# Designs tried in a protein design chat: VHH binders against Protein DOG1-like 4 (DOGL4). Part 117

Target 1, 232 residues: Protein DOG1-like 4 (DOGL4), of Arabidopsis thaliana (Mouse-ear cress) (q84jc2)
Amino acid sequence: MSKMRNLVEEKFLEFYESWVIQLELYLHQLLIAHNNNTMSETELRHLISKLTTHHKAYYTAKWAAIREDVLAFFGSVWLNPLENACSWLTGWKPSMVFRMVDRLRKSRVVLVEAQVKKLEELRVKTKFDEQKIEREMERYQVAMADRKMVELARLGCHVGGESVMVVEAAVRGLSMGLEKMVKAADCVRLKTLKGILDILTPPQCVEFLAAAATFQVQLRRWGNRRHYVTHS
Below, E stands for the ipSAE of ESMFold2; O stands for the ipSAE of OpenDDE; V2 stands for 0.75 times the mean of E and O plus 0.25 times the DockQ between their complexes.

## First folded at step 15 (VHH)

Design ke2 (from ke1 with S105T; framework vhh_7z1x_3; at its last look DockQ between E and O 0.79; V2 from the best seeds 0.70)
Fold by ESMFold2, look of step 17:
Structure ke2 (fold): chain B 232 residues (1-232), chain A 122 residues (1-122)
Amino acid sequence: as target 1 above (232 residues)
Amino acid sequence: QVQLVETGGGLVQPGGSLRLSCTASGFTFSSYVMSWVRQAPGKGLEWLSGISGSGGHTEYADSVKGRFTISRDNAKNTLYLQMNSLQPDDTAVYFCAKWDEYTGTTYEFDSWGQGTQVTVSS
């Protein structure tokens, strides 16, 4: 049982380390692209496609992994404490991404009225979907908190095999419910990302993707270094 | 104080090869993704290639893929770009660059070298 969690955690740790490194390599491309007036729309769309494909690959790998152990994604070993503290249902909170869009509107990006209207509609839909998931998650919160108690009961009841089977079935049922919740949250994330990229022009998409990648890489590197205690 | 110094530029004939070096100081070199970027006369900056801190991951722009090879020697704090099959269109000033997550969210590389000129002509 413990071996099962170790395998999922170990495999995804290796995947995630590689995935974030590749994201930073794409960030370097975005850093040049967002300051470059000479790139064609075709070149910008190609770079945007690389980023969207990279994000889709993350969810493909994640969904395979949560089928085996969704609980590994709550307090993940491949994330530092700051990254884990910023997680909402195992990932970035969909509604918060609009703060990044708002920040870009104030300093780097000019949106026309049609775009503003579409973004506001998307923001409202995203928040609504997010709140629906939060209400459903409240039902499962106790199950997450009690997982350690179930593990201890399994140890103590191992002599009576029938009791272990009932507990194991209950744990599997809760895990399936949580898997559905995490996938629902991920679907909101993907819909929100796609929605934003569809509304923005290619240069605006590059600005947004640069900001998003910067934030994610900063969170990882700041969390790793700022967690470190030094005397000076 | 971060310093990046490019060397190895020069004049080469079409089809020739050249190896650029970038010596780094003032930061933990092995912790950073590094990039090569160029600027041809009258054109904007073009990202060419990047390499992870350990050297295990690399990426290339389509324009140089197969002809250029990025590498690093972390013991010597040096980044390299091996350029083969050079053509006149590769004429540019070549820079190495890094991005530092602690210096802010300006969405720009925080450190650049002064560049080294590569000229490909008959």
Scores: ipSAE 0.630, ipTM 0.870, lowest interface PAE 1.7, mean pLDDT 83
Fold by OpenDDE, look of step 15:
Structure ke2 (fold): chain B 232 residues (1-232), chain A 122 residues (1-122)
Amino acid sequence: as target 1 above (232 residues)
Amino acid sequence: QVQLVETGGGLVQPGGSLRLSCTASGFTFSSYVMSWVRQAPGKGLEWLSGISGSGGHTEYADSVKGRFTISRDNAKNTLYLQMNSLQPDDTAVYFCAKWDEYTGTTYEFDSWGQGTQVTVSS
């Protein structure tokens, strides 16, 4: 991870590092709550709300950043290679969380039939939405091999003011399309997360969020160790 | 081997103050988020406060916000909890806690000490 960072990358890197640290602090709370059967529903809901607010803050920051430079998120210099390898359209793949729920079901979480049914419906919907985005992305990526791509390719061959302007215009066009796709993906993520939390009981939500946070933090730690990545 | 040793507990009157310390060894202290938790008689574990490795981020439970202050001295490998305006319901065993991925445990803290007893009574 030695490539040069632009301003957007630097800013988001700083944000993300802080955000992840905060997530880990929340994780501690979740872990204790998970092991504390005496917490009231109100307390649990408050904790859940805290986490959901934290996630919303991430997307608020992300969307502000992608308006400036969406391409930064396709490099994601704030992530280690392992994290990047697990990324789908600049974030977690929505359908992945259902596997987490399934894992929880096998270990600690007892879901009633009605919950199982609703989760399955949500899973199907999420899968459909993912596929739709993927198809759109594929179409978009294929379409990139047009005049815009040629213009980008010409950058290495022709250096001049007019050529630069043409390339910049092409990049802007590409970025707009990418931004649209990223936003669409994020919407699916947010809808999926909300859907799951709406189906689960507060104790189950805490456990789910703990699992999700654990996964995220662990993935980062594992990746950092493997690739000797140092963050501020 | 990871070791956490809590000290500073004792008997205090309502409204009094205590400062707990947790001395850490066996790991790079500054690299880990640390938390204070407590367990009162007949109750489950309660998270109280957490602090990032650098100390730049802190969190507090509503039950202790404004009364307790978490801090750390990484040079001394020590975690602190300043407790002010103590109340009888603060009576508990207090633990400093660390979570580590190396233990393979995903739902529990991997390390805490024996704890230090805090008793608030008139």
Scores: ipSAE 0.834, ipTM 0.935, lowest interface PAE 0.5, mean pLDDT 89
ESMFold2, look of step 15: ipSAE 0.627; ipTM 0.869
ESMFold2 (binder alone), look of step 15: mean pLDDT 80; pTM 0.806
ESMFold2 (binder alone), look of step 17: mean pLDDT 80; pTM 0.807
OpenDDE, look of step 17: ipSAE 0.707; ipTM 0.894

Design ke3 (from ke1 with S111H; framework vhh_7z1x_3; at its last look DockQ between E and O 0.88; V2 from the best seeds 0.00; counts 0 for: pae E 2.1 > 2)
Fold by OpenDDE, look of step 17:
Structure ke3 (fold): chain B 232 residues (1-232), chain A 122 residues (1-122)
Amino acid sequence: as target 1 above (232 residues)
Amino acid sequence: QVQLVETGGGLVQPGGSLRLSCTASGFTFSSYVMSWVRQAPGKGLEWLSGISGSGGHTEYADSVKGRFTISRDNAKNTLYLQMNSLQPDDTAVYFCAKWDEYTGSTYEFDHWGQGTQVTVSS
């Protein structure tokens, strides 16, 4: 069942598709860089900067879009079911990246004790921030389910001119709250990412970013294949 | 089975041009980002350029930007690299490469051909 897409959804879908393609191009660079021990630190840092800039661009676009319609990001139509299943508050769960780092440690990445300690500290902090956001979300949900939502629903059923204005105002208020929470979550994501990259050496950053990009691209590709197979 | 076959290499004088081709088979070519990489004697692999499945997105390494142009013909399942203003430092084996989403966890390109030798010498 194809959900009717609004303008925000369509625009962001186009953006996201382009963004993921570009990410995959960067992934190719990361993969080669990872296998090339001859790249200079400067070159590696440049590549890392490209990726970080790319991620920042995503959130810039996202925040512009959520200002218009934050609800579009709750049940994102531009994501496949697999991507959605892995989504936490309209994006990746920040704590998940530490599992990625752990996987890297078990395979190729050798961390010094100081790095391990810093990563653990960051992990604890990230988890705390996630929980805080989750608590706020719970509070928000409870608040939404209260009398205001009931009133809104009642007003929605009796749409007169004045009622429409009231409903719109109420929806706007609710949307603003959601937007705030989404932005808070995104800030945690960005801080976590920055934190990890600040702890890791440039070669380690490349490996981490490669892993992250791989994960995102795989979710997109695998999810799309499954979706087309099941709905064709 | 995924196959990539690079052709078009050869001996060229400095300032000369070559056009490399990579013929792909065994997968839906238009659905994949493709890259050109090279390996010079005694050096590691160097990423040169990449192109999206549709051809709408391209990227270049600084070392080849302005001199090399990546393109593709999806109807022919062929990837191209136009190389202009070739220099001795461009001497290498050139490969077209595909990343496999199923094995990408190894952080390596899973598919490339035998490569084609490019030698730039006076």
Scores: ipSAE 0.857, ipTM 0.946, lowest interface PAE 0.5, mean pLDDT 89
Fold by ESMFold2, look of step 15:
Structure ke3 (fold): chain B 232 residues (1-232), chain A 122 residues (1-122)
Amino acid sequence: as target 1 above (232 residues)
Amino acid sequence: QVQLVETGGGLVQPGGSLRLSCTASGFTFSSYVMSWVRQAPGKGLEWLSGISGSGGHTEYADSVKGRFTISRDNAKNTLYLQMNSLQPDDTAVYFCAKWDEYTGSTYEFDHWGQGTQVTVSS
């Protein structure tokens, strides 16, 4: 979390708090749905659709906020570039979700061979998309290091008007690139989630969504407790 | 330590109304999303409605939307369900429930009330 928040960050955090509350309300529905399995296929698909729509709404709001200020979603760019690249472009790494699928497969769901093959194909595609994005991020790490050098030269050199405008244009160009990279990463996250839900049966989707919602709500509650304790 | 106690059930005629209460103790009530769940005779559990800790967010199952209203009074540690336009297929045991990330089962509600019987018949 940044030590100082701007107005874009404050508005998105308010949205996110409300979004997670609604996710927990859906989690309560999933807890009943995945434990009873007495709901009709139509009812299950409707609940799955509500969850899918809810996740899409998250990214819609995030993309609007990123368009206003992408840097609000990163740690300080004035720190070591490797420190800021530790997170995978403002969110979870898409391939990590397959660990959750693997755990469900070992304990709660049985997959047929066709599903296993499609999931493996999706895992490979997700990995390819991640690798492309990681190479683009490496280019921005180099550009960020160059920007640090330009910033240091600006501080040590009393150059006015024209050089400030060139530096500011370079910074805006980097921000535009970061915005597109974050959106590309989010698209991989959404495609991977959608792909998994398309491969799984409705009851299996409910199992997966319950596990995912549980994990995300737990992260919020642990994060809030650590923040509250740390700042008391 | 955690207790949830439902009251307010009873016998009511079709078209009637009933208000259920769930009194909570042993945890910080205002911090938790709460739900109402019912079980009709010979049927599985059915989620009905949920409400955020502050009361600012609510959600309803399609089967009860427009007829049931969830609310809470955090000063009294009490959850409510106002049920209107009751019909015979609303006959069930009604439970309040909560979920806690610290339970050993992260896929199930961690605490339930004992339930209160609602019977809708002529």
Scores: ipSAE 0.688, ipTM 0.892, lowest interface PAE 1.4, mean pLDDT 80
ESMFold2 (binder alone), look of step 15: mean pLDDT 81; pTM 0.818
OpenDDE, look of step 15: ipSAE 0.842; ipTM 0.939
ESMFold2, look of step 17: ipSAE 0.560; ipTM 0.848
ESMFold2 (binder alone), look of step 17: mean pLDDT 81; pTM 0.817

Design zf18 (from zf1 with L102M; framework vhh_7z1x_3; at its last look DockQ between E and O 0.68; V2 from the best seeds 0.00; counts 0 for: pae E 2.2 > 2)
Fold by OpenDDE, look of step 15:
Structure zf18 (fold): chain B 232 residues (1-232), chain A 122 residues (1-122)
Amino acid sequence: as target 1 above (232 residues)
Amino acid sequence: QVQLVETGGGLVQPGGSLRLSCTASGFTFSSYYMNWVRQAPGKGLEWLSGISRSGSYTYYADSVKGRFTISRDNAKNTLYLQMNSLQPDDTAVYFCARYSKMEGLTPSFDYWGQGTQVTVSS
């Protein structure tokens, strides 16, 4: 069954397609850099900066879109089911990236004790922040059976006239709460990413970003193959 | 049959401008992410710019950012590259390329034009 898409979904779909393509191009550069031990620190930092800027651009676009329709991101028609299944509050779960860091540690990357300590502190902080958001989400979900939601459900049985306006107002109110939670989650993502990049050396950052990008691209590919979904 | 035909290349002085065009046929142009790439003498292929299917989103390599502008007219099945402030280092054959998919961990383009020569020289 073809899902009917709204304007926000269509726009963000196109954005995401293009964004992913650009990510793939950056991934290629990251892999080259990772395999090229002759790149200067300046060159590596420049590459890291490009990726960081690219990720920031994603959230800029996302936040603009969620202001219009945050609910679109809880369906995420631009993602395949596998990608959606791996999503936490409309994106990657912040604590997940530490698994990627662990992968680095198990690879040829050597972290010094000071880095390990800082990463652990960041991990604890990230986990704490995630839990706070999860508690808020739980509270919100429990509160869904409040007067407004009951009214929305009641009005949903009667389409027409004044009822439509009331329903829309109710949905807007609900969406505002969701938007706050999504933004909070995104802030944790961005803080976590920045924290990791601040701890790692430029070569380690490149490897980390390559791993992250690879995971994202592969997850998309695997999901598309599994569900016969094609994305540009 | 899928075809891409680049035009608009030529000889220009440093600081000059050129506008390249790429006319597409044999496929639904508006459904594809399109790119400009170039190959300078003795160098490999360099990606320059990409544009989403509607043209709403564009990306640029650092080497051309601020100087080149990619655009498209889907009604005319045409891709454009406005090149300003051209420098000798911009001398190359320029290609329009249709994005396909990742092959392994490498981006791939499935169709290319014949290319158009751009020469920047005093």
Scores: ipSAE 0.856, ipTM 0.945, lowest interface PAE 0.5, mean pLDDT 91
Fold by ESMFold2, look of step 15:
Structure zf18 (fold): chain B 232 residues (1-232), chain A 122 residues (1-122)
Amino acid sequence: as target 1 above (232 residues)
Amino acid sequence: QVQLVETGGGLVQPGGSLRLSCTASGFTFSSYYMNWVRQAPGKGLEWLSGISRSGSYTYYADSVKGRFTISRDNAKNTLYLQMNSLQPDDTAVYFCARYSKMEGLTPSFDYWGQGTQVTVSS
């Protein structure tokens, strides 16, 4: 069967492209703020707020799109293959963000012991929430592989009204369950981001947000141009 | 030959309104994220607003949010900026600009118009 991009995919592709461009513009502002200490604490907090609002806007758009088609977010057309390969349940893995904090701590960011303790507590809670979601996803994967569910999928368009109604109800149920799981994962992502920003000082938040945006932008850049890499 | 031509600038009283237009030629206008940028006397460039390829998604600098509205008409290859509640500190040359990509970690706008002067004076 021919592959078609549906309306949800077309809209979100345009949204995501524009969202990334705006993230790139914000990254430039973060790098300026980091490279010179010309900004007041109020100005830094305002920049941090703009980044936070930008990330919230992403999830607002995503959750609206997921209501219509959650499956579009598994192997997304708006992401390159490298970005898709790095996805955990339709997004970045919450526990991995602490690698970024650890890298900054070793080289750039000086954290007091109280901050280190709070970050460790957050890391443990984030990992716990991740593991809970992973267990739930495994349960859904088993249910999807169930022989009866596979049989219902094979019967899809070949039988009359009663069988069609059963298949449609089963598919709707799976889609609603996946939507719930994706939103739960996104809530862990948002809670982790907020938690980190609450623990860090404004200059530290700028460094963290710059590192996070740099990683996202570079992952996209590298994945988009990988075919030009030549072997020595 | 890529061209961007701004029109619609002029002198206006504080509290007044203007609508700027930017007519594009020499490229597929509907394929690009487009922007408005201004330069006030004695100041650097200030990004104001951006708009996605179809016009469905818009972004604004805090300095103009709620007062300015970006839009586009892809059939006419034209970008617009509706400016309301103009204040004296909005006095500047206004440019439309095409976003290209990040070069390294620096955003790059590859084509600009010559600009149109907006002066807000009582």
Scores: ipSAE 0.657, ipTM 0.870, lowest interface PAE 1.5, mean pLDDT 85
ESMFold2 (binder alone), look of step 15: mean pLDDT 90; pTM 0.904
ESMFold2, look of step 17: ipSAE 0.526; ipTM 0.822
ESMFold2 (binder alone), look of step 17: mean pLDDT 90; pTM 0.906
OpenDDE, look of step 17: ipSAE 0.826; ipTM 0.932

Design zf22 (from zf1 with K101S; framework vhh_7z1x_3; at its last look DockQ between E and O 0.62; V2 from the best seeds 0.00; counts 0 for: pae E 3.7 > 2)
Fold by ESMFold2, look of step 15:
Structure zf22 (fold): chain B 232 residues (1-232), chain A 122 residues (1-122)
Amino acid sequence: as target 1 above (232 residues)
Amino acid sequence: QVQLVETGGGLVQPGGSLRLSCTASGFTFSSYYMNWVRQAPGKGLEWLSGISRSGSYTYYADSVKGRFTISRDNAKNTLYLQMNSLQPDDTAVYFCARYSSLEGLTPSFDYWGQGTQVTVSS
């Protein structure tokens, strides 16, 4: 909607760029840990904790920003078009992460029966929470459309600023509902991530986090290659 | 063309403080994420700290968090590292480095200074 960046977009753009750079630095450490099987469990847990803390910092910054302008997160200026096209409610879709675990299971990660059972339970719960959010969003959008339509019909015989006030109220109501839904989706993302890391062993967590960071970095690089030449 | 020059190193007693400066020229300093990296004798490179373009976001390695403070003055094209509570293990050559995103999934720094020696000894 906006052709120019507003204050929220400008601040989050700088945050996100620095956050991704730090993620790339952590990816380097994950790849070293992946290639060097002699790292101690203490070192692995420390690295996992750093990645977990880094992801939490992203959501802390995001939740502060969406209080001011949730719409900035739908078609974000800090993401390229490919990254934006892959978004579900302003982020990665929680069920997608299980595809990554499944892919690792087929190649490198050996899971015991207890882990497989817990992951399937988490997958089902995550999918249920996704569908619940999707249904609530659809019902909210219908309710907002009905309210808008009723208000516009009531004011349809008038000309001027009253129609603007009805539209403004509808947009403000939509923004508040979107903030609620975005936070709900982020809570599912955080719970799903935490659940996976709790089920996996520390070496398995390093492999999972490396795969996740690699996917995010590659998605960004693939999308940027179409638009910009990266200067080295 | 691109030039980074570190100054402010020297000999300091354990528990002491030192402030490093890195003067940048040949590029738009305020457009780049900047870093401090060190190399202790006989050891590899260790990333210490990074700072966003405006200075609003800073990051630290655990080994220096709480003791070191990165800052920048974009009007003076200068990056700073305030180092407090120095220990003998902080003895190293300290480098200012400009972030570059290179292909191959490894972070890279495309320009480095020649470094400044910091020695912490009793």
Scores: ipSAE 0.349, ipTM 0.744, lowest interface PAE 3.7, mean pLDDT 82
Fold by OpenDDE, look of step 15:
Structure zf22 (fold): chain B 232 residues (1-232), chain A 122 residues (1-122)
Amino acid sequence: as target 1 above (232 residues)
Amino acid sequence: QVQLVETGGGLVQPGGSLRLSCTASGFTFSSYYMNWVRQAPGKGLEWLSGISRSGSYTYYADSVKGRFTISRDNAKNTLYLQMNSLQPDDTAVYFCARYSSLEGLTPSFDYWGQGTQVTVSS
């Protein structure tokens, strides 16, 4: 049975599909830049800027969507099960990107001591921020068994009239807390990404972004293949 | 049979405008991400613009951003490219292309039109 999608889900599904396609196009450019050392620093910085802008556009769209229905992102019908399984608070886990940095270190990329130190500091900070959000999430989840949820559960057994309005109000109240947490998580993601890009040289940034994009695209491909999911 | 047919190309002076059309048939047009690409003489294929299935989301290459506008009419199974402020460097064969999937790590298009020639010259 296909799950019925609400308007927010449908809209974001289309957005995400398009966004991913564009990411794939950028990935192609990143790979060319990575494999061909003929690009100038200016050109590389421009490419990095395009990717950064693209990522910012995602969060702009996301935040607009979550204002309407944050719960849609906890189902994420635009993602396959594998992508969802790898999701932390409706997106990639910030600390995960340091694994990609580690991969770079093990590759042909040479990081100077100063970069390594800064990356480690950023890693520690990112982890701290993640844990803080997780604690808040836990607190919120425990609080879910409060009067509002009990009332929601009770009213959920009834159809129509005033009860529907009360249920909707309750859901909105709950959604507000979730929205705050999602935004907080996204802020950590954006800060982490910016932090990494500020530490790395332009060629290293290109390689990092290529790796990140590749991972994202491949995860989607693997998941779609495994679960026979088509979003196009 | 899937078909894409581009029209609207021609000769135009620098600074001029053209509107290209691509008529699709043989598939559910509204289900696909559509693109414009071009090939200039002696150069490779260049992606110019993409548009989501409903037309709500559009993307542009830097080379055409601010000058070209992609749109679509799903009821007419037609893709459009409004080209303004045309320059000699825009001289190329323009193709509409249907997005398919990623081949390896490279975006791929499974169907193309025959193309329409755009020549910008004084």
Scores: ipSAE 0.865, ipTM 0.950, lowest interface PAE 0.5, mean pLDDT 91
ESMFold2 (binder alone), look of step 15: mean pLDDT 88; pTM 0.882

